# VHH binders against q9p7d3, part 10

Target 1, 295 residues: q9p7d3
Amino acid sequence: MSVITQAQEIPTVAANPDFNYEGDPIIIQLCDRDTVFELSRDQLLGLPESILMCLFPRGLLLDYEIQECQLTQRPLIFQTADFDPSLLQYILNYFQMAENRTANDEIALSPPPPSFPGKCGIILLKEDIEFFILPPISPTTNIAIEVSPNDLLKLKQRVAQRLLQQKKIFDCLHLENSTSEGSAEKNLVRMLCYSGFHEDDEWKRRIQEPHRACITSVTLTNLDFSADQGPVSDPEYFPVYHKLLLFWQKPARKCWWDSSTSITYNGIEFATWVRRVWTLELAVLGANTYETAAV
Short names: E, the ipSAE of ESMFold2; O, the ipSAE of OpenDDE; V2, 0.75 times the mean of E and O plus 0.25 times the DockQ between their complexes.

## First folded at step 1 (VHH)

Design p15 (framework vhh_7pa5_2)
Fold by ESMFold2-Fast, scan of step 1:
Structure p15 (fold): chain B 295 residues (1-295), chain A 125 residues (1-125)
Amino acid sequence: as target 1 above (295 residues)
Amino acid sequence: QVQLVESGGGMVQPGGSLRLSCAASGFTFSSYAMSWVRRAPGKGPEWVSTISGSGGSTSYADSVKGRFTISRDNAKNTLYLQMNSLKPEDTALYYCATGPSYEELWDLLEGYDYWGQGTQVTVSS
């Protein structure tokens, strides 16, 4: 996604002397909500690409919109797609906290990598869950058991609660079932643990859609450069940040179906079909500047 | 009157091939993404592959990439799964299913839940 793209047919611009579009906040209004967020241009452009794609699925022409607001004399407000306000606030707060750490060298626990002097890294891991309930098959008749709409609603709520109680990030990968040390799942966990996550880490924020069988989870951590310690003579040794940049070319997306969740209702076992989408992104922060890089 | 009928399963030796078919009726087949899902004995369902309504895009589980090919014939309302280089761990009951649509996301049993009866695939020496 190009966040700033020059429009082919730009209307004639007249400057508005009463509004400073360079210094005034940009207002983001979430679709069909009264919730608004006030961001600087740098904060908006510094958001992870994965989040920007969710907020602006049709793209964002920031410079063009500023010109249109100047011409029409309206405040600069961007209408977004639907997004959870508490999740967006959590992401914004984390980035602000990380930027403050970068600006304050005396409390920094991890120095920036040599290839990014004066910068720090933030790793964002987002999970989108969509779940479905499979009709149980009667062992006697070998046909699907019919469930009432009210019971289906209760089943959906129980599945959502079960999924929300799966607090640990990596439990859904079922690493104990993999016989290969080189599996994609084990390599992903290893990379994330080298980068700053721990095997026992829990999702920092999880939100369930009120009227849909959907859950969004997010976790964030500062990139840990301590994992770059080790003998360079080891054939499998890689600097963590270099491996992230080479291995993950854009926000890395992993999609799979997880069937490990089941629920019992009125003595009947219901299997579920859970679609999980993980999006992994590296954001590189500098003092008073933001640069987002694909992971 | 939605119906999905799978066929083509059977017993095969490791390294062998099978082609599964799913005959669909009672809905506008070309308007729905279609999926293959399998259930191994004593395990939960595992998604195998999905194909878009037009057939223009496909996706596969990592465990079957390079070995399985999903395809469809919208003129015949039929979904296919070509399975090559079969392994013992591919042993399962294979189901044909419709993918979720934006309209039916909240109706999993009646509007969304179009499942077949399944066809058994056994890979043994």
Scores: ipSAE 0.000, ipTM 0.211, lowest interface PAE 15.8, mean pLDDT 68

Design p16 (framework vhh_7pa5_2; at its last look DockQ between E and O 0.07; V2 from the best seeds 0.00; counts 0 for: pae E 13.1 > 2, placed apart)
Fold by ESMFold2-Fast, scan of step 1:
Structure p16 (fold): chain B 295 residues (1-295), chain A 124 residues (1-124)
Amino acid sequence: as target 1 above (295 residues)
Amino acid sequence: QVQLVESGGGMVQPGGSLRLSCAASGFTFSSYAMSWVRRAPGKGPEWVSTISGSGGSTSYADSVKGRFTISRDNAKNTLYLQMNSLKPEDTALYYCAKESLEDWLYELSGYDYWGQGTQVTVSS
């Protein structure tokens, strides 16, 4: 019996430098750390927007018309906000594994275990702000004072900048005005702090949309799976983050109206009404799967 | 000592009905809102329903709305969950939970005490 061994080796050809342009790695460097991650463009853009906003609170420019790729001796390097390297590595591994799965895959999707012992996860708090500016009624014409589109845009920009000055996540709750230890606002802060947030945490990103009077802010913390789960948590049944999710599931959204603000523009006083809506997302990775709950 | 004891779970076919009960002790039952929370195999807890201390207000998760009815008997210190038109997705351990704040703040309160749970299995 003749055994035929066919080795089809493609002759070595010179590498085309332009061939690998789409495959060039993007390097991200964690803030104030010597930790770097090499990502493909597809891997980076495949991350959830919430993760991208936490990593790049000032935004990420991937437009190669803006970035001078031809002058760079190294791949593009972007500095991130501070982030847990082990958690980021696990997230990247999970999404890479998920990307390689299809509807025809008979094996259940299962991410690799985390690189550190115990459980890992993230909790994301998002704030959507919508503000409304009402011009006063003229005493002479008894109709609303007309504002040009350009002046309205400037007024909206001024209001947005004032709102962006509220950097700490709990400033909008005006806890100093609460007279009861059992106030709803103080209970909300207590539950968020026991879940991993700190009273001095700041919003990681705010996106101003002056034409639509909208601002979006996000902040993120690591889930606390330690034995000290706070006074609300029963360690036998549920950790604090599960208590927080149950709290958030009862109303679909937490909503506040702030109507105490006025702004003066060109000698005219305008009333400003601000609506704030808080949404919470949780991803728990420690069970070799992740669960996401958003409200 | 606060104690919550659930009962009434069991096995039913899809479309069947079960009534869960929770006997409460160790606190002024009528002063607190009460909730049902479930935990399906392999996933986290899901809030099912809440009832105010007086029984005047109820709320339900979208997944059970129109099929489940929460009620209470303050004279007997007992919470109930009537479950109709059960689906395989309703299979879970069902927990009775006490709100941590007085009744008027329950919309924003968490839970400070839990029962041991009662198993509901919906299988064809």
Scores: ipSAE 0.006, ipTM 0.412, lowest interface PAE 10.1, mean pLDDT 67
Fold by OpenDDE, look of step 2:
Structure p16 (fold): chain B 295 residues (1-295), chain A 124 residues (1-124)
Amino acid sequence: as target 1 above (295 residues)
Amino acid sequence: QVQLVESGGGMVQPGGSLRLSCAASGFTFSSYAMSWVRRAPGKGPEWVSTISGSGGSTSYADSVKGRFTISRDNAKNTLYLQMNSLKPEDTALYYCAKESLEDWLYELSGYDYWGQGTQVTVSS
């Protein structure tokens, strides 16, 4: 059964005002499922909002008991999360690399983006797939065929495997859609390509969520702010950069359905419905929420 | 908090008409495009119609074009769907959906909020 979901605002719990966060960086020990991550408060808060929402669906709580980190001899905050560790690791590594580059590379964005001079932009593209298997209707009885729970599980696994093999980011956007002949999808692809993606790009990480008919994929790319000088031949190029700025700490979501995936099991063809949710977000390194108000 | 509440559904004979409403709250209604999406039994969601934030632009699925009319009253934060010449195949749960981006970014927008839906049944 297809589920229509609503985006929810994630509350952020302010840190305990009684804590002096000045001085030594507070280390957060993040227990993410079976993996422990250690990162600074700033590193955590520097993550894309969409990722923070995944990590902390009930809000970011930083007012927990501070203990001494045995490794760093610094204040340690314990947090828990339920997010794929491999995805998180990928994101953290990417941000770390980006920070290192910005520190080393006077890459004078020439011209500097008017809104974020000297800042590095990272674009996050995330896909959440939820898929549903529809029971086939018997042509003889006109009744839905009953599928055992075990068989259903196998079917789901097979669908998941197929989806995991679909690595190209933009393949799903070429599907026949009910909207204006795919114009919106084309524009999306164009925008993303102008931002640093390529038409043949693949998901850098694509995983099946545990015990769920859900697949999550993530790809990060550096925003090229210099792209304001797009090919003169594309009148839609110029506004792309400004559009992306709107996604700074304000993730945009696109949700659609497709039924392109079918599976055959024991000679019976099963239709599937796939709900795809894309999240697009711009992260700007070194920028804080106060600067957002100025944009 | 964003809320979308559909109403106006019911049972109607083929050829009949219904007018659906969607009351919106929790966001600047006029800044976002709105859509109707329907789900028939045993089928996946189907896009029906979209209207821009200002109401100046509308689009329809081929299956409903010429029969359905989407409109909005921004002063009342309400989305409408006038359904005429209803057919049995129009039987579905109808949802109003909010586009995720501002109106000027409509071409890149998706849905981020959905209502609970209102049932439309077309049957003789």
Scores: ipSAE 0.009, ipTM 0.271, lowest interface PAE 8.6, mean pLDDT 78
Fold by ESMFold2, look of step 2:
Structure p16 (fold): chain B 295 residues (1-295), chain A 124 residues (1-124)
Amino acid sequence: as target 1 above (295 residues)
Amino acid sequence: QVQLVESGGGMVQPGGSLRLSCAASGFTFSSYAMSWVRRAPGKGPEWVSTISGSGGSTSYADSVKGRFTISRDNAKNTLYLQMNSLKPEDTALYYCAKESLEDWLYELSGYDYWGQGTQVTVSS
């Protein structure tokens, strides 16, 4: 029914790593709905690929745009696709706090092993829900009942409130599997729980999108290296970061259709149908002159 | 605006066959996976089958595997479901649905994302 897939090989925001801009740091303004965010080139390039895909679904040739702006002396401003600004602010704040910790020579509780390609790992989990309301068939007319636009809006709000109350990050991953097929999802959850999550963790941000039947949830967590502090030959010590590096700049997604609660409105029971996308990505922060894939 | 129109339903005796069609408009049809979903009387929606945008990958619910075949004609913007060896439990209203991971944040949802459905009734 559902599949876990890997991201494409071409980065959404294209940049030349050899390019060096002289003078003051390059400051970029992102316009997301009615909110403007300021960040550096490096801060933009450091965002998770799954987030960059949301912001720039058609891609961005960043260094080309910077050079064009330098020639014209215009402000470096990009319009993002429709992404909730409160979610973007949460993500940007989290990455800034992580950068401040590494820049201030602060030691993480469990420092990374020497072969980790950076100073800090950040795990992104994201859930995107789209839900559908199916009007019942009238037993008298044998035709689906008509629902006014105002009534449909009220139904969407009530379904959304029920879905928002399902706050636990991992509960939906177990609903689809009761056999060996759930082994991949169960192993994923176990790996994440060794890496800084708990089975009962709730989404840090979970919001209904305005004017649509969508819910977006995001949680960021620092990668905990405590499982990687033992010898590789010891089966009680897992090199979890090695497995998570598979998702560095390559988000993994699981997409499936899910059953949901029915909803009663004006004495009529409406069925609902839920489509879920669950996303895992690793971000790596900190200077490293050699990347694992560079050789 | 996405529009999906199902057709091809009807009444059939057990063991019979039907072919459902879904005419699609308002989006680049070949770029999106498409699904068939059915709703039996008194039950919630049940996923039936999915086909990738190119048509190269198909998937089926266990209850219909080997009896139903999903296909698409991207030149005609049309999705099909060939239903063979029909059983009384296949009686349902059948919908086609547009499926794309990239569209979740930018499109309104609800029954406007699905067609009106086409009724399939299997009874002796």
Scores: ipSAE 0.000, ipTM 0.231, lowest interface PAE 13.1, mean pLDDT 75
ESMFold2 (binder alone), look of step 2: mean pLDDT 82; pTM 0.818

Design p17 (framework vhh_7pa5_2)
Fold by ESMFold2-Fast, scan of step 1:
Structure p17 (fold): chain B 295 residues (1-295), chain A 124 residues (1-124)
Amino acid sequence: as target 1 above (295 residues)
Amino acid sequence: QVQLVESGGGMVQPGGSLRLSCAASGFTFSSYAMSWVRRAPGKGPEWVSTISGSGGSTSYADSVKGRFTISRDNAKNTLYLQMNSLKPEDTALYYCAKGYRWTQLYSPSYFDYWGQGTQVTVSS
């Protein structure tokens, strides 16, 4: 097709595979906002994967060849999913400070944004959901019922919507089904709540790919140091965040299957298999041991 | 339109080897991470292995690590799974899955399986 508008007269050129973007700044623009952040490639790629997944739910292709094919101008500009600009600024400042810290020097960050007043650390929880739909088996023929690709897509979209309705972060642990306060699930919730989460907290970011049967969720909170009562001068004292880190250190991820969910489509019940992976990340900002002369 | 066509399955005795192939079309193959996912009879799907778009990074499930090798040929738009030292527990329908992200820093890769897959049966 011929086109006559001036913007459409720009010729299509092949990407130069030898062009290096490492020295050029990357600009990220929050979805539908005037807020932009300027980062080096190394700063962007140095962010935790959980944060990158929240900012770029469809992925960010940073290979030289693909960058040149997808982007029409320099500096490189990427649009993010919707994200709290104060929270993103706090995260970026933290990782920049960590990279620039000298061994015996303490670098003070700017005052934390309103969502983090008076705290010196964060705890980030990420949930990756991957789900599969199983066709029912006919009781008379023992053959799986055939599902068309279009019907499978609609089923995936329906399952994704059902899973997104579970907004509270601890709903997936089915705490109501346990009568023991010593259950593993209740102990996990207790540990996370002691560290700064609340039982009624909701996922702050949820990104879905219905066609891929994937949901990525993230939430974060301030680390609460005030509940720890150990001797501050003891070098063997471990605050609750150290205990939480040790709990999550091996394995780095908690993974389980949930097969209790089913959906009805055109009068037929379909079972689902849901794989949930929880990843916990801790970031502590120059925490000092406070010493008091009089107790 | 994304098309993934798996092949190379069959019957083999314990300790044997098989090589699975997946022919991909309808997208820029080298730009996407690719995965193998399997489903044993009566069980849920299990992720097996992932390879980055460039082939520079690979990951394996603990159950297959050291026995299986994932590889790709971007010039041929083909994904491979070399399976050695096969066990009866490896009996499953194997699916080729298109990953969502291809950089190693976006691990774990998001994926979806496609079609009927290719059947692998390990039995004496």
Scores: ipSAE 0.000, ipTM 0.145, lowest interface PAE 16.9, mean pLDDT 64

Design p18 (framework vhh_7pa5_2)
Fold by ESMFold2-Fast, scan of step 1:
Structure p18 (fold): chain B 295 residues (1-295), chain A 127 residues (1-127)
Amino acid sequence: as target 1 above (295 residues)
Amino acid sequence: QVQLVESGGGMVQPGGSLRLSCAASGFTFSSYAMSWVRRAPGKGPEWVSTISGSGGSTSYADSVKGRFTISRDNAKNTLYLQMNSLKPEDTALYYCAKETVYVEYGSGTYTVEFDYWGQGTQVTVSS
């Protein structure tokens, strides 16, 4: 049953399709802000995966949390990562309008508020990190040193903690090891920077799942478009925007192995292998149309 | 105990061929996807190829597409990598790896990882 592509289909918000809930609204609280949004279960589940990844970078076991809140008599308040409240309100308004349409109605998307002049898209950069631990080989027996399942779990936790120390989004590309200015890594960084990212941008949040050896990191940025000039008039920038838009319906992925690192546990040095997968998603807002696509 | 034992490595000249084998024991081999991963001298590890538990799906790194073929014999609990048109840059220690799937109780979610690696077999391509 196992294939590599299945891991990329894991929903950010997990829900049981057989679970029926018509109780109190779910309250979404943005990071440390006093801003809250009230959503039904169906409204929350109807949000684009790209938005859910930004709000719940660690994921959310929705129905489990609902049941736990009911059993412990706590309100259904879920804290999210930091997000622009005006942008979230705009997105929620769009989906509210879409839900109320009839078969013969067209969705009339309101223009973005004055706080979004020139912004017609949202780019999400997601990083899935998988780490694998190589047990050392004994030089005398030529057999791998055995590690208990509990100790292996602790090793994975330590590797995950070390990976969380890498804050900048481009640190993992090891640009210092690039042999040419036209390398694939430098071209990717240039494309992302032309699209609104900066070289010193940091991951908004990383999460650790020790039982799964998976760390997910997400960064959300706004893509600036101008209705009167197109994306960017500079010929260097224009082809980058054109390429991004042209292939927006296909997931843009970069997969590589990070340089081996080691950790010492109970006096033994373990080599680790880090597999990193970057995915770009573009959500386009404007022209009375909302579309979410992987880029 | 779960064991993965690679074999078939050796020295070969550029343009030559080698077939690697991985003998698996201690688990239901046909229930898990298997991969080949290599580590070249002075470089980090590189994923080479993956095959599904049934053998119905395969995938390859761009650096080896058209030259390498992954296969498995579930009756013998053995994974294979046929390597043709070998290049000096294929010089590496080759490992086979077992995929593990985790499913959260009551959540309807799952995660895939490669959690068990063999001892490795050395492939050297030189004149």
Scores: ipSAE 0.000, ipTM 0.224, lowest interface PAE 15.7, mean pLDDT 65

Design s01 (framework vhh_6fv0_2)
Fold by ESMFold2-Fast, scan of step 1:
Structure s01 (fold): chain B 295 residues (1-295), chain A 124 residues (1-124)
Amino acid sequence: as target 1 above (295 residues)
Amino acid sequence: QVQLQESGGGLVQPGGSLRLSCAASGFTFSSYAMYWVRQAPEKGLEWVSTISGSGGSTYYKDSVKGRFTVSRDNAKNTLYLQMNSLKPEDAAQYYCAKDWTEYSLYPTEDFDYRGQGTQVTVSS
């Protein structure tokens, strides 16, 4: 539980005295579905930020229906974006079961749904994107052009707008067929895709601030061995699970810097840098543990 | 636009065999796990089988394990269910289904897409 996080994420709801009543349930309804979930305030606010961004891409405090439900309806009812009901139920059950565990059990091996004992996992990633502006050197003064903080913020906003005009989230990595198959860029994209992103995903996610964007990915992944081949004949000897475990085994964050973008403002071209940071927010894995890695 | 079309259903005697097919279009078939689900008049939707996108992993409901075999032909965008030793309790409308995630092996009760189904009747 965090008072600061609670106040920042749902200020309008937290400001209502009735909402502060303990034991008053919250109902969430998935968009365009009859499926509803009943949970406590603490369960809702205790969900990872990435899940909350998937459920409420506009933010809870910006939802007109949420504000109306808070004031007039009991129990409180919130409408969400599209989400898989079974995946959400599994996530809610996981966090409820984890409530009595230590911090060391956060990534504890949990059996997947009864239909797939030890065969799959849930991976949840958050991507934070930050924009940096590099002022050019003035030809008349031979000194870098001074930019006020307010103008700098506006320039960062323009960079964010340009990024969103790109159709695919990995276009900036400039992956080419002529590039080595073992390149760091190709490996990064491949591992991110194994973790829930798709190579053809588009920029359709939440923008938090004028100079910052955020996207999320949530997926169920096949983490077991292929039944088609044994280790001695399989060129992909190790299962995807083993590769993901090694990739996210410190640090649980990956970073990429992109300098390929520029913006023009009042006839002046500004060079820009985009920093992309991927963070593992949640991993719920099957009953298998891989302690050693051999390449 | 995703489309799923089942075929191969029919009337069979107890202990008999039947092969169901599902023709898929409108998505990258090999990237998605596929599901067979069924619905009898007495029951809600019941998950029967799952196959991974590559075909390397298969999963079955306990009551059909050893009798049913799921397979796929990614070159033909077709999913199959071979049903052997059919029992009266296997009689149902059978549906081919796709989930909303490419790598999901977990069946949901609210699938993205289901076909129109194919009827399987087991009677002597």
Scores: ipSAE 0.000, ipTM 0.098, lowest interface PAE 20.7, mean pLDDT 64

Design s02 (framework vhh_6fv0_2)
Fold by ESMFold2-Fast, scan of step 1:
Structure s02 (fold): chain B 295 residues (1-295), chain A 124 residues (1-124)
Amino acid sequence: as target 1 above (295 residues)
Amino acid sequence: QVQLQESGGGLVQPGGSLRLSCAASGFTFSDYYMYWVRQAPEKGLEWVSTISSSGSTIYYKDSVKGRFTVSRDNAKNTLYLQMNSLKPEDAAQYYCAREGYWELPSTYDAFDIRGQGTQVTVSS
């Protein structure tokens, strides 16, 4: 039993006793770009849950490897992740700058609500676009018109370029097509604008995956707690951020299909279906437990 | 190499039910998002449902929400679509599709549709 147990102690053997979990960094290598990030435990755990789920889809404790650093000759936690390096850098920089704010910047920030003592709220809005080019189908045979793989790649590139030209965050909601001022889309935009966004805001980072029919966009804003302050003693009053969290059930996701794009190639019109996934999350600096208290 | 084969279609009366199946082979089924798409006569392809590789994230077209249920069995490499309360507007050729990637050869579309589909007719 003992010998068999030792032979099957892969996690213990891999977990080298020289590793200091509290002091040693975690190394994240991004799959297709070969970029590496060196993060402290506190930096990593302070990231929004939606981002942690992207970096560790199978879970932080299940998806990492302990490797010996050739330069230092000591073990490091190493994680491979499929995430864009410029997007991750933007997120890390934003959270680090917020952590490093001085007393001189305090007046520029809304005071935290009683549910987040000494902390600031950050709203992350992320859009994932996957787009699909649908070949024309004969109504009599139900068979797609054949297109070469090279032509399909050119079609995908044209669609991607058109999507990248839509720089404003709220353009994809087609607010001009809403039948009422009380539409769900317009109410969402108003709620986000009360929370710290502006109607004309553009995505801060928008990246096309070089080998995929997908685009990832991210923007971050500091939550404006002062915008929707009511009487603290009113038991029926919910600040806009509480309403936002209840509506979105953080990290909240909304998915819809946008078929408004078409492209013509060799005299044939191809329809495009765009899957848009919005992820909305309120993060509290340095404390996942505070996020739980907000919901 | 990659093969997708749909089955389970047929003629049903309005309000009836059908269960569609898609048998996948030639790839690691459990690594891919899967889709159901349909094409009605004189219309283009229409997305119906999405299911993540694990089955934990699911999306539906608004007009089928509450009536259709997508599921998958990764051990059997099979995708399912349970269709309840069928309406005449649901009549179409139904296809399953694999998530497409730039690095993987696509034969003829960006939904990786490989099969002939299965015909669903809703009429009395």
Scores: ipSAE 0.000, ipTM 0.118, lowest interface PAE 22.0, mean pLDDT 68

